# VHH binders against Type II restriction enzyme MwoI (mwoIR): the designs that were tried, part 3

Target 1, 363 residues: Type II restriction enzyme MwoI (mwoIR), of Methanothermobacter wolfeii (Methanobacterium wolfei) (o59646)
Amino acid sequence: MKNPKFTENQKEIEKEEFEFLQKLNFIIKESLELFNTNLKNSMKFINYITLPIIMASIESKSFNPFSEIIEKHIAFILNSKMNSLGYKFLPLGYSSDLTYENDNSIIHIDIKTANLENPSDFKDTVPLGINQSSYPGVLDCKIRGKNIKADCKKIKVYPNIPTTYNNKLTITNALLFIYPDYKEIIDEIREDYIAIRELISINLKDILTPIEGSLEEFLNYKPSNEKKRLEPILDNIVRGYFIHDKLRHEFSENVEKDLEEFEKKIIGIAKKLKEREIKPVAILSISIPNGELAPHYDDEIVSGKSWGSSFRYHYKKSGNSVFKGLDNKASRAVFLHINKEYLPVLKKYFDPITVYELTEKRL

## First folded at step 4 (VHH; framework vhh_7aqx_2)

Design s29 (from q4 with S52R)
Fold by ESMFold2-Fast, scan of step 4:
Structure s29 (fold): chain B 363 residues (1-363), chain A 122 residues (1-122)
Amino acid sequence: as target 1 above (363 residues)
Amino acid sequence: QVQLQESGGGLVQAGGSLRLSCTTSGFTFSDYYFSWFRQAPGEEREFVGAIRWSGGRTDYADSVKGRFTISRDNAKNTFYLQMNSLKTEDTAVYYCAADEYLLEYSGSYDYWGQGTQVTVSS
């Protein structure tokens, strides 16, 4: 069943999505240098990447260390800019999304990365988690025009993010960063990343486990580009965000040794990322129709990757449907940044390329 | 009914300054892109400067960069063109323009003011 609030407020939701697209475009353009690992001030990069490495390691699913780290890095930078737009971080205990609110709306931002050599991750679809796009109960479903009533009962469709919360409209944006082939970088950092996760899981679990209140404090931490050493930052995290002062006095000699090793591995990863001078190929904004996707299995705007795990949103097909655009003003999927060196490669998958600079343009 | 009205035009000496205003009505001011265009006698209308809805992005023609500044005041439903270090070649009728969807450099805006004359004497 469709979320009834969406139908009532569709035009208003699309206007709010368009407003957010313009604000997002502004902050992405203003922050572009911060998303590049080739910052002139190497300490500035190290300070901005250190906390993302720690958070990614704590929350790690062990699949792709580069993507996990860079997504946290992007989140950290974006979080610092959202406040300047009047948005406040809204911690939701069950949500993996960055969620913010202002006087008018609640905004869910899903940060994603893709490898340019793996076009299946960016050319047509974006994966959505269950907590981003679910409806209540079991619906009569069709996948590719086929009736699948028995299979629908196995698809757990839940209303996790409503289109309205506390009388505010909710919108969802997937912010996709496409990077050059980073396979080699993954191989270079994997060993240190695994070592960090093992230290956390076995030796430092009780010290570095994030909690809901600590996450808000962690994301609002402002690193200093004047610091030459990482140790003061890690000590503050241990004492301030993840452990009580009393427990720190109970540290054994083995815990101190493990913290030293933990720090060395984090610095190692940060230096390897900095030396590679990684820059995004392109940054794509995808405005996802929040809460209204389950009925669209019939036209393949939505497809199931597996039962009860996630959905895939087909944003190119969406452009030819009831979700044509943002109040007819902009496409739902637009590029906010393109590295012109990669334009011929991108045109293999996007023709035309829709770019949003001051207005929507097609290249 | 959407309306745009320019004011502040007049005669000024080379090297002087002048501030143009465009007051708007009939729409939500904060939702619109605004620009200034000018047209010298016997020439086509040319782009001068633009400000997008956020107020954070401004663009200018090369001939006016560093001399002209566009700004907006959402509380007054008005946007401005501050013109400094004026040259005789800046003599033209100045038009304000607004569009909801697109910031147009070609002069294809749906909403235009009536124009205000700016004359710069040597």
Scores: ipSAE 0.000, ipTM 0.085, lowest interface PAE 26.1, mean pLDDT 70

Design s3 (from q4 with E100D Y101W)
Fold by ESMFold2-Fast, scan of step 4:
Structure s3 (fold): chain B 363 residues (1-363), chain A 122 residues (1-122)
Amino acid sequence: as target 1 above (363 residues)
Amino acid sequence: QVQLQESGGGLVQAGGSLRLSCTTSGFTFSDYYFSWFRQAPGEEREFVGAISWSGGRTDYADSVKGRFTISRDNAKNTFYLQMNSLKTEDTAVYYCAADDWLLEYSGSYDYWGQGTQVTVSS
């Protein structure tokens, strides 16, 4: 249902977005030391889910768990803080990484991470999935090996998130965390990843099976008490995988040895990750217009070049920020944090005028 | 504030037994891995034994296997090292340590006790 307060009143929407931005800035600044601590401290918040993330990265062709671990760590910190500000977390089924609700609004937060060595992922645009889009656009598509711009330019993508939902304003915000390149750390764990993947695909393939059911089945699955010796590892594996019934009663000596080797390799990876301190280079907040309001924010939205999968939101620099009161021509992107050590590199990729923090505008 | 406090050390004759305790406070005991380490005069700190957060996994140094047993009591926020058939070579300061993930590794532990002296006489 349309609410006239939000559908046509750009200044009222900008006011609500700015108030949220101030709360977000407060949370980020309050939690900044947690992002600047070593991974050992960070793992305390996500230690029970870190193993499933490692397992997921092993099953993929990527040997890099850091992006997912960092995203979950950020999500955990934000979730802990948002509740104290009167926001209620909304469960899975929504089109964003994190969704919150209060009496007046629904807040969608997309958590993005980028490596400093790939500026195309953060300098002028933020990539958005189609199901995460809050605005209309047109897809540039590529049929395998060829770009067919003329035909795809006519394919319209409409916002997945309306301006209002259940008479509440929707606010979409992308939080972009830029990290230094951690390729050296990935190289250190690569051999353990390869060994684990081989153990799963060759030695343990008959005892580990992905859970194909609902999230509810995943959350309610409980491992066998007979496996208590390996319970810390097997419990986490079983939350993403389950052990075939034929092997629930016992394991052969060789299977038990392979599971122990698997455990040792995963502990080895976790140990190496715990010894690392990874700090963000910068944290950006990018406000994304929702629904019918998107065309009124001056064509900042450009077509994605991925068929059916993504959009690029082309954001303005923070020097002309809409978050400077009710200025409807201001930029929708601001820095919430800048690591001074990386300031010279950031000034290479961003206009020096825009490389400043929103420190004075928080609640 | 987080604390680990050892007790139960002392002087014992070779072939005797001692039970060390480590009482903890300031964190969720059931989420942690616990370990014992020891350091003899002039030697590096060495791993002795560890127990996982669930109690389902234990690990021991080869030098103490079959003689030492690590256990935990989640209701009392305390974990133990039962030392049997003690040898003069077991003489050391014994430290308890807590970590949320690690079995056996001194450099990565979150919290350490102050140590308790164990002396085994011939």
Scores: ipSAE 0.000, ipTM 0.221, lowest interface PAE 16.6, mean pLDDT 63

Design s30 (from q4 with G56D)
Fold by ESMFold2-Fast, scan of step 4:
Structure s30 (fold): chain B 363 residues (1-363), chain A 122 residues (1-122)
Amino acid sequence: as target 1 above (363 residues)
Amino acid sequence: QVQLQESGGGLVQAGGSLRLSCTTSGFTFSDYYFSWFRQAPGEEREFVGAISWSGDRTDYADSVKGRFTISRDNAKNTFYLQMNSLKTEDTAVYYCAADEYLLEYSGSYDYWGQGTQVTVSS
């Protein structure tokens, strides 16, 4: 449906979305330095249990294994700033983790991260779950047990998030942080992670077998009061007690040298990361239209390839990147921050590079 | 020394055509976004059109769509505004502007020309 005539109510919806973009621009610009993530502090949580998980993540993700740390850091900073603007955190089970309300609106902020070397993750679309906005999505294939042998058709899927709730307008922003390729940093620390993992697999495999599975699964067989007593003991079994008692007797007379090598590798990683910060190349704000605006935007602005696949928001489709009810005087997809050192790379993927700018001398 | 210099302005009859040129020096032409703005007597400065650094994207104010065409010539370090089907309402001082970014029509650009007068008579 592409109806070019905006009602007065729909124009008011776009004005409120634009007003939130102005507030978001302000808090992002004043918080730029706070979004830098110091990697050294993450090392304090590395241990014998988490190392295999971290290594598997590095092997599968290749370029930014710290994305979850970055996203949590961003969420923490944004929460502080949203509270400063008078928005109250609203924990909704069916939407994004960052949902807020004030007297007039319910705000959903979807934090996204992308690697500069993976342009398919940011140059045209951004991932968006159907429960993260009020905009209806479109699926490209049939869903009823005949997907393989049936002709595909487009199916409209309605979100669980209403366009308004208790007279409060639903506003959704996808906030995309683009980061440089950290492959060199990953390569630099990878050998130390591999060496630690080999030390674990060679010297601790037989020891870890008796406590195989999650600690939560093991503790599920114990009363809750006993679980609290056992947690600190179990946390130390692999790291200290088993290394000292069982490794010394079963695997090596040199277990203390092996443990010293492990600690040396952890310190080595920390030293390599002590001066490293994950800094965004650019921050792109995408104001996803409220579902009441669907008649004026492309039907496939939110789409997926089949039932159960991830949805994507297609912000660069003709007309989808502007506030149409505001006579196209403002952009829905706009950069709030650009690190000028990366302009040559960004120009490969964005043409034009649209930067948010509001002043009393507006055109 | 960065310079933007407009040329091609003047008097023209309604329904006629005029081509404005903006010659640039002192920076790497191919790295910049270029725009045209105009200011009619007693009015605010308004956006007219823009062309991206690659030349693949152009944008126009609704009042000039279909009548004006912006283009660039990287070999000559010059960009242009072809103005067709001119109306008396197009009478204004026209400014060329250059920036590394395409700003959201705020009129805040790194470099500006001095302006060239276009007068459309009935």
Scores: ipSAE 0.017, ipTM 0.486, lowest interface PAE 7.6, mean pLDDT 72

Design s31 (from q4 with R57Y)
Fold by ESMFold2-Fast, scan of step 4:
Structure s31 (fold): chain B 363 residues (1-363), chain A 122 residues (1-122)
Amino acid sequence: as target 1 above (363 residues)
Amino acid sequence: QVQLQESGGGLVQAGGSLRLSCTTSGFTFSDYYFSWFRQAPGEEREFVGAISWSGGYTDYADSVKGRFTISRDNAKNTFYLQMNSLKTEDTAVYYCAADEYLLEYSGSYDYWGQGTQVTVSS
């Protein structure tokens, strides 16, 4: 439903988006050390592997096992912080990674990873599926090549996420985690991760389907309550096992064999990666404009190729910030530096005045 | 309450064999990872071998690979270390350990036995 206060007033919409960007920046800044994945601690490593793998099997497919592992772990950390601000987790109904609501807004948070060696993945755009925001995208059918020149009309594509719902404004933020080159880590776990995912999708998915509310309970797990165990099945999932002995007696011989293989693969991955540390170099928090703002922005701010590719949000255009927040002084992207040693490298790609000044001023 | 009790230690000649047993109580045996550690006089405690809850994964220290075999018997709430081709360097107090969550090599286990002496003579 439309709400004239929020959906028809550009300044009011931008104000709400800017205030959320500030709140999220504060949450991330307080949680910086928690985003480090220390594979030396075997208990943490099992939680980082088991939870992301199980959750990924329920959600849409991904080919990047590293991003799946990190994105689900980040989601777990963020959920606790979002709850503290009065945001309630909503069941999955959209293609956003996390969806929350409060009295005034519906919040979509999309978690992304990028390799520091590929600046094109973070310096001016972020991947954004058409149904991860309320902002319409465009497909460019223009083909360019030495021997092939063809032009066609741009095709507008509309998301299924509304700009408002039940008098609540839709707000979308992307969180982009930049890591050092991690190809070696991906290569070491890729085959085992794929094997685990196949086991889950073929036979082990039956174990997950009887557990009602498991996704919400995983995301709402509170480490401070470690002494109070979850239900045995959920406790085992959180702690590196996802099946209690009682349930094995209900499964076929093939399912039991697959559970043994799943355990073997997880322990194998843990052993291979136990001594590694995975730390983000930087975090970029990016506010995606509400679709009601489209008449006031470039129509190509969200765009994709005609011949199969994901859409991208262009948060910088020709080097300029696209955010026209309060008093036209705020960026839609806030840079949070994790490791000071990487600041000189990152300054090549980000506007120091726009990004660092906002970060330094607790924006 | 959780208890682990080792047995089967003793004196044996080099080239001989011993089987250590660890009997457990106070938890659901089939849900646990089990390991053996040893400590020689004046040395630090070292990992010897481990077995997962399913029995589908076993691991051993390089010094004992091919000579020692870890196994478990869920019906008896007991796990074992079969030690073959014993060397004088295998002389140590052997400890059994149990953890619900993960295989651990550093010795940070939730539960430990009291230890059993193994002495290998020349």
Scores: ipSAE 0.000, ipTM 0.245, lowest interface PAE 15.8, mean pLDDT 67

Design s33 (from q4 with D59Y)
Fold by ESMFold2-Fast, scan of step 4:
Structure s33 (fold): chain B 363 residues (1-363), chain A 122 residues (1-122)
Amino acid sequence: as target 1 above (363 residues)
Amino acid sequence: QVQLQESGGGLVQAGGSLRLSCTTSGFTFSDYYFSWFRQAPGEEREFVGAISWSGGRTYYADSVKGRFTISRDNAKNTFYLQMNSLKTEDTAVYYCAADEYLLEYSGSYDYWGQGTQVTVSS
C-alpha cells in the first residue's frame, strides 16, 4: 500500500501550497508583457566579466549562453511583484534565488530557464539543490578513483531548509521559463563575439587577468548580514578598470586601440540584443512538496544519479505531479503560460499539456 | 462546426459490459485531449476518464479504475469508453468532451456531446 490517506494537517499544507500557486499564476499572467521585453534590462550583465563566459559557452555548447542573464531579469520582475502582494524579502542562508515571507508562510522561488533544443532540461525533471527545498533526497553512492569503482547503498540526504521555520510553513516553487532556440540570436552576434575573443586572447590577455583575480577575491567575500548583491560591485570594478580615464592613460598605444575596438564590439552586441524581443515558449510552475508530505510520494522523487551529481526533482513520475490530498485534481506541475505558436513542439514532450485556468483569482 | 456525438448507451444488467463511442468532427482529432464525464440525477457532473492526444496517457476516477478503459482511434476520429463489471452506481448520463488542454481547476472543456443514457439494473 503506497497511497495512505492524508491527515488534516497534511491537507492544510497542500492547501497553502495551492493558494501560493494561485497567487503566482496571477503575478505571471499580469506580468507576461514584461517577460516578453527586449534584453535591455539584462544587458547590464553583459560586461567584461560575463561576456567571456558567454563566449566560452557558445564555443563549447555546454551551457545556454543567455540563461543566467535571463534568470536575473526574471528575478528582478518577480521581486517587484512579490513585494506588491505583501511578501517581505528574507535574507536566509542557503536560500533559493528568491525567498519571501508573509504572515503564515516562507516562500522559496527557484527560477529556472531551459531551451527547446535541450529537452533534458525540462521534459521530466528540474535541477534542485538540497538548500532549495525541505524535501529529503536520495543519492546513489558511487565511489570512483585509484581504479576503485564501488557502488554503495542509497544515501538519504536531508536538506538545510526545515519544513517549518519561525512557526511558518516552508513552500518551494520551481518556476521554469522555456525559451526558443538561441541560435538565431547567437548567429546575429557571432562575428562580434569572435572579434572580441581574438582581441582578448591575443592583445588584452595580460590586462584581463588582474581583473579576474579581483573577481576571485570578491567571490570569496561573504558577509552574512549583507543584503547587497556582489554583481553591482563587480560591474563597478570592471567598468572602472577598463574605461576609467586614470587607468587608460597608462596603457600603450596598441592597448588603447584594442580596448577601443573591444568597447566598439560590445556596443555592437548590445545594439543587436536591444532590438531583439525574446519571448518565452511556455512558463511551467512546479510546486515541490513540503517534506512533511514525503509519506505520500515516491522515495526517489528528489534524487541524484551518483556521488558528485546534482539532485533533480522528478515531477513526471506517476502521481508526483499532483496535489494528492486535494479533491480538485490540481497539478503540482502546471503551465501558467503557453505560446500557441510552439504548441506542436511542446506536444512532443508533454502529454497532456496541463494549463492553469486563466480566470482563476490569486486567492 | 465542431460536433461530438455519443453512441452505445443502453440498459445492461449488473456485472455486464457496455462500450460507448464518441465520434467527432470539425477539428483536427489528433490535437485534442478527450474525456468522459457522467451525471446521475440530482448530482454534479463527475469525471470518469481521459485520454491524451497521443493515446500514451490515460486517467481514471478511483471509482472506475480497473473496470473502465478509455481508448482512441485517430483514423476514425472516434474515442471509446469500455465499461466492464458494471454496477448499479454506474447508472448515469455519459458525456464526451474535448479540449486542446487539460483544464484542471474548473473542469471546463470547449466542446461537449449531448449525452447518452446508461442504465444498470440490479
Scores: ipSAE 0.010, ipTM 0.420, lowest interface PAE 9.5, mean pLDDT 71

Design s4 (from q4 with E100L)
Fold by ESMFold2-Fast, scan of step 4:
Structure s4 (fold): chain B 363 residues (1-363), chain A 122 residues (1-122)
Amino acid sequence: as target 1 above (363 residues)
Amino acid sequence: QVQLQESGGGLVQAGGSLRLSCTTSGFTFSDYYFSWFRQAPGEEREFVGAISWSGGRTDYADSVKGRFTISRDNAKNTFYLQMNSLKTEDTAVYYCAADLYLLEYSGSYDYWGQGTQVTVSS
């Protein structure tokens, strides 16, 4: 590029982004066993995480609850590790999956999952909401091959989140977990999932309500003593997410039978998931540049279609996936984990370079 | 048994050229990322260059860019460092290293060679 050199402030921004990448690398390395075994091991974990997520997904009328389950599973593990590093989870008002702060930074982590059998979901771009990063996006002025305006080439769209807020730098990471094909698991639970949704919508709609709200409310959820009266009927479910407005002694025999059927189906799904060892194939960290760095990066690295609000970050565009202001040019899109068994298939889509050792030894 | 063996070191005059080779055995060569490091007397080990498992990506230290080229030959289980326009500052023991693409905390490689001396005279 013909643009001038990085300023000292821009170099410090990239150093902060790179330091967070190093922290993510440490967290992922330390937590690999948790990602590999938590879906298989521990009924307590399954009850606390899996059951609330399934119930929350019913309200969305989703036909793929597994994607939501794995993303919340990842969020739960990451939340624990981020807290241990001194980051504080930020409450409502942010659209990122996980938002944290420390003394210097506000960290936005957007958790992504992809199926290894669908390379279009991971090989060169990731979806990115305009309100999840401080980097300006670009909309193509074309609609189905035609320009919206005669002289319009591209439209610049500014994000809702600032590059710095309350003297804290905005840092955005998309954290992509690639998994083996899990369609068979989805197919195995689909009928039970539909039956549960019907039970809630028809029979239990007045007595079972999931906890409303954001990921924050999910992560901070603590069962209250008010649910104690339902524990004999819905032990695992009541502990795990539901607010119930009826006392046990007010339940009719028909309601109790419906609740027992509901619990049986939820437990059935949890057991199917518990028996599955679902290991990530690979974990890819994508460090989206802070908006103050825009003069040094391609203006189309965050781009979307003329029609719609959906944007994508193009992490494989030449020169755009590197920390340009750092000596020896660490990659912004870097694998934190690769499962060796899947190297042959991953090599079809990726030619990665180890960033952590090389940049540490040269910087 | 895994082995990395350097060859091609020696004495060369400033402005000259030298090609180092690293021959490997005991693992699947095509799966590995390869690097060259060097260490001058009294100094810390320094990164020189790297090549990815596909050979499609290379990386170099700023001090050697434009002068050194790393390459690999999967058929021979060997990778190379072509050193052109050598300077007296390039005098060091050169080490080859191999790593699977798995990020290592604190930066460690799976395998290292024993080193080969390169001396550039004025």
Scores: ipSAE 0.005, ipTM 0.341, lowest interface PAE 10.4, mean pLDDT 70

Design s5 (from q4 with E100W)
Fold by ESMFold2-Fast, scan of step 4:
Structure s5 (fold): chain B 363 residues (1-363), chain A 122 residues (1-122)
Amino acid sequence: as target 1 above (363 residues)
Amino acid sequence: QVQLQESGGGLVQAGGSLRLSCTTSGFTFSDYYFSWFRQAPGEEREFVGAISWSGGRTDYADSVKGRFTISRDNAKNTFYLQMNSLKTEDTAVYYCAADWYLLEYSGSYDYWGQGTQVTVSS
């Protein structure tokens, strides 16, 4: 139905969602300096970056090699700050989704990263799993197959997350960290990691096989948000080369040269990455409405194109960008941080309601 | 808390020998690359030598090749610079440095010692 009136309970839900947004704004602004310091000084993440760059960037133009590091550092910062606000981390979360609780609410924070030069990743929608919010999704039932083109009605999909559980309100925020294009850095190291990949696959495969499991698992590893054993595998490959001096004594002269070149290339890549500073251009917060608010928002605010496609949250429409129960005085899609240097580019992609940075006087 | 402390510096005559030590604490010694750098008065800090995690790889500045030897002792959490056939041009403050993953000429290492003076007289 169109234009139902907000109940008192629905107005209270909007107030609680906005209160959490204000808390999130505070911790993000407080953490900006700490984030930059921790990110550039994290030597353990350089190993984790170096090998994912080698493996993923060779075959994919759109792969972001920094997303895993950025998401881990964001999670570290957020976890510390959420604990200071009295929220307890719930270890039923996965990958870019962080789950917390206090006495009154269950908080889901879905961390996303995007490149400023790929506006399709941020200008209209953000990815959102239906199991990360209490808001019902809509599937556009367009089936495409070898001899089948069926146009069927859009299907409503109900989330497994309830709107309230044990008297705790479900609140979901998507946090989108927008970064400048790191293509220049990737291009600088591209020839080196192609050479490393060839060295591993062609020349060093038989030598690295004694590090059984590590190399095979890495070469066959497909990035997945639940496969968190990657770091030890990468460490075993790198450390195996540097720590197992015995390997060098069994090498032919040509293999020894290839091993030295491999070590030299890895060190060169790690040096370039260590010297780089990773800073967000902007941090966009999207407060996804609790499912009890569905009668007041667009039916397709959470939607997917077909069965098996990912769901997207459609925030750019002005009706989806505001807290309607708060007389449209506050925005659900709002920047918590903007680098002023990039404001002209951001204004190109976002409406005036969204482009305004959240302040204490925004209500 | 990470600490690197140099020792073994001093005054020595040209043609003499000196051994520098760097004792470390606050991290897993066997996981780190170690390097020596030096800085002469009025000059920029320059790379001298480095040793890898395994000790299987060493690198030296061209000016010290054949005269200096870097080594490490994982049991003592200490690494060394053996300096032979010293020249007056080797006079500098010598710094030890540790890097978890990287080997560098540029001096952007994770941890640094406070430095030890080496003076080579004619």
Scores: ipSAE 0.000, ipTM 0.142, lowest interface PAE 20.4, mean pLDDT 69

Design s6 (from q4 with E100F L103R)
Fold by ESMFold2-Fast, scan of step 4:
Structure s6 (fold): chain B 363 residues (1-363), chain A 122 residues (1-122)
Amino acid sequence: as target 1 above (363 residues)
Amino acid sequence: QVQLQESGGGLVQAGGSLRLSCTTSGFTFSDYYFSWFRQAPGEEREFVGAISWSGGRTDYADSVKGRFTISRDNAKNTFYLQMNSLKTEDTAVYYCAADFYLREYSGSYDYWGQGTQVTVSS
């Protein structure tokens, strides 16, 4: 599919969106326990969360560690599963913004987390960056400073993702995880997270060198050789962090002390998360009509909330799902998981059409 | 009542071929995803292949990709697994399964067949 146009490619775009939704549903259902932070097997939990903690610590300058760690945790799990379903990881990098390709399309996944106590983060819109869509448009300004009329400019958006790449259609999906209030847990782990970030930035870069090759292989992973699977590469990285005796004997006394503190802080975070039952309230898949959004960028579908390279997609206003075989109540926003205990709270924020869960039987 | 019935299993020499069939009744065939699973002695049940209700999507386990083909015939309410270039490690009980949505590879499927034995001798 080259240069998709609104009228000519709508059915093909929606077919690819639906096929991806089927794959995503399978991955989420297969991996649901891994997305919970309340795993009883502490070794499994430590192994699955260790790399996300390290990556979040390297990348993040934020004091809010839970969102960063959990988004990296989700990305780590998805990276291990997408390749088994015929998707190739692109571009280089491990982050909340994941890109894959198959024979027909380029799939872009934006991983979002929201606190149930902050409904503005999930109720009506999902925030998108210009590098997370192929949508060109105009963002509304927010009024600030002196001379209000001069400050209120419309921002023209030039997305970094092309509508097509190598004759493949670009499809964007926002994967939203809604969690119960976790502020108390954030407070408990914040200091350990800051300590990890500081240790990595000043002392631990040399420690990471022995596993740098495996990390580079992970970041540049291409499933072009059947002998190379993503899971063994990730296992080698995780194992490298836990075989500290070898690392300690290869580095100075100061590095050994920092490695021991690093290990202590990571295990501390993992244990605190394991002791709390932190699991998603709901998981929502939002299909963004990427290439079709360009001719329909009015304020009913998109809006700006701040200066810069971001906008909000109003997924409840974007129209009905045309996915065949789904309940007529289904929209482009489809629940892949609902914790039934929280359904009364969710119904306050989602009307009947958006409460439809893909896992519900036809009857 | 809803029923899924496998047929076509049996004994075959390595390098041979078998075609499994799963005949269904009691629901609207065209609305369902269909999958094949297998279970070797002492092992857990594993995914083999799946086909969407439109027939536009098929998926396979890496171990069988290029050797096995899943297909469906809506007029006969039957779906198939064509197994070529069989290996001794393909020996297992094969199960057909149906789900309204492809929710999980196992456990959450709406309906399961009784299983059919496939034995590949060296």
Scores: ipSAE 0.000, ipTM 0.108, lowest interface PAE 22.2, mean pLDDT 65

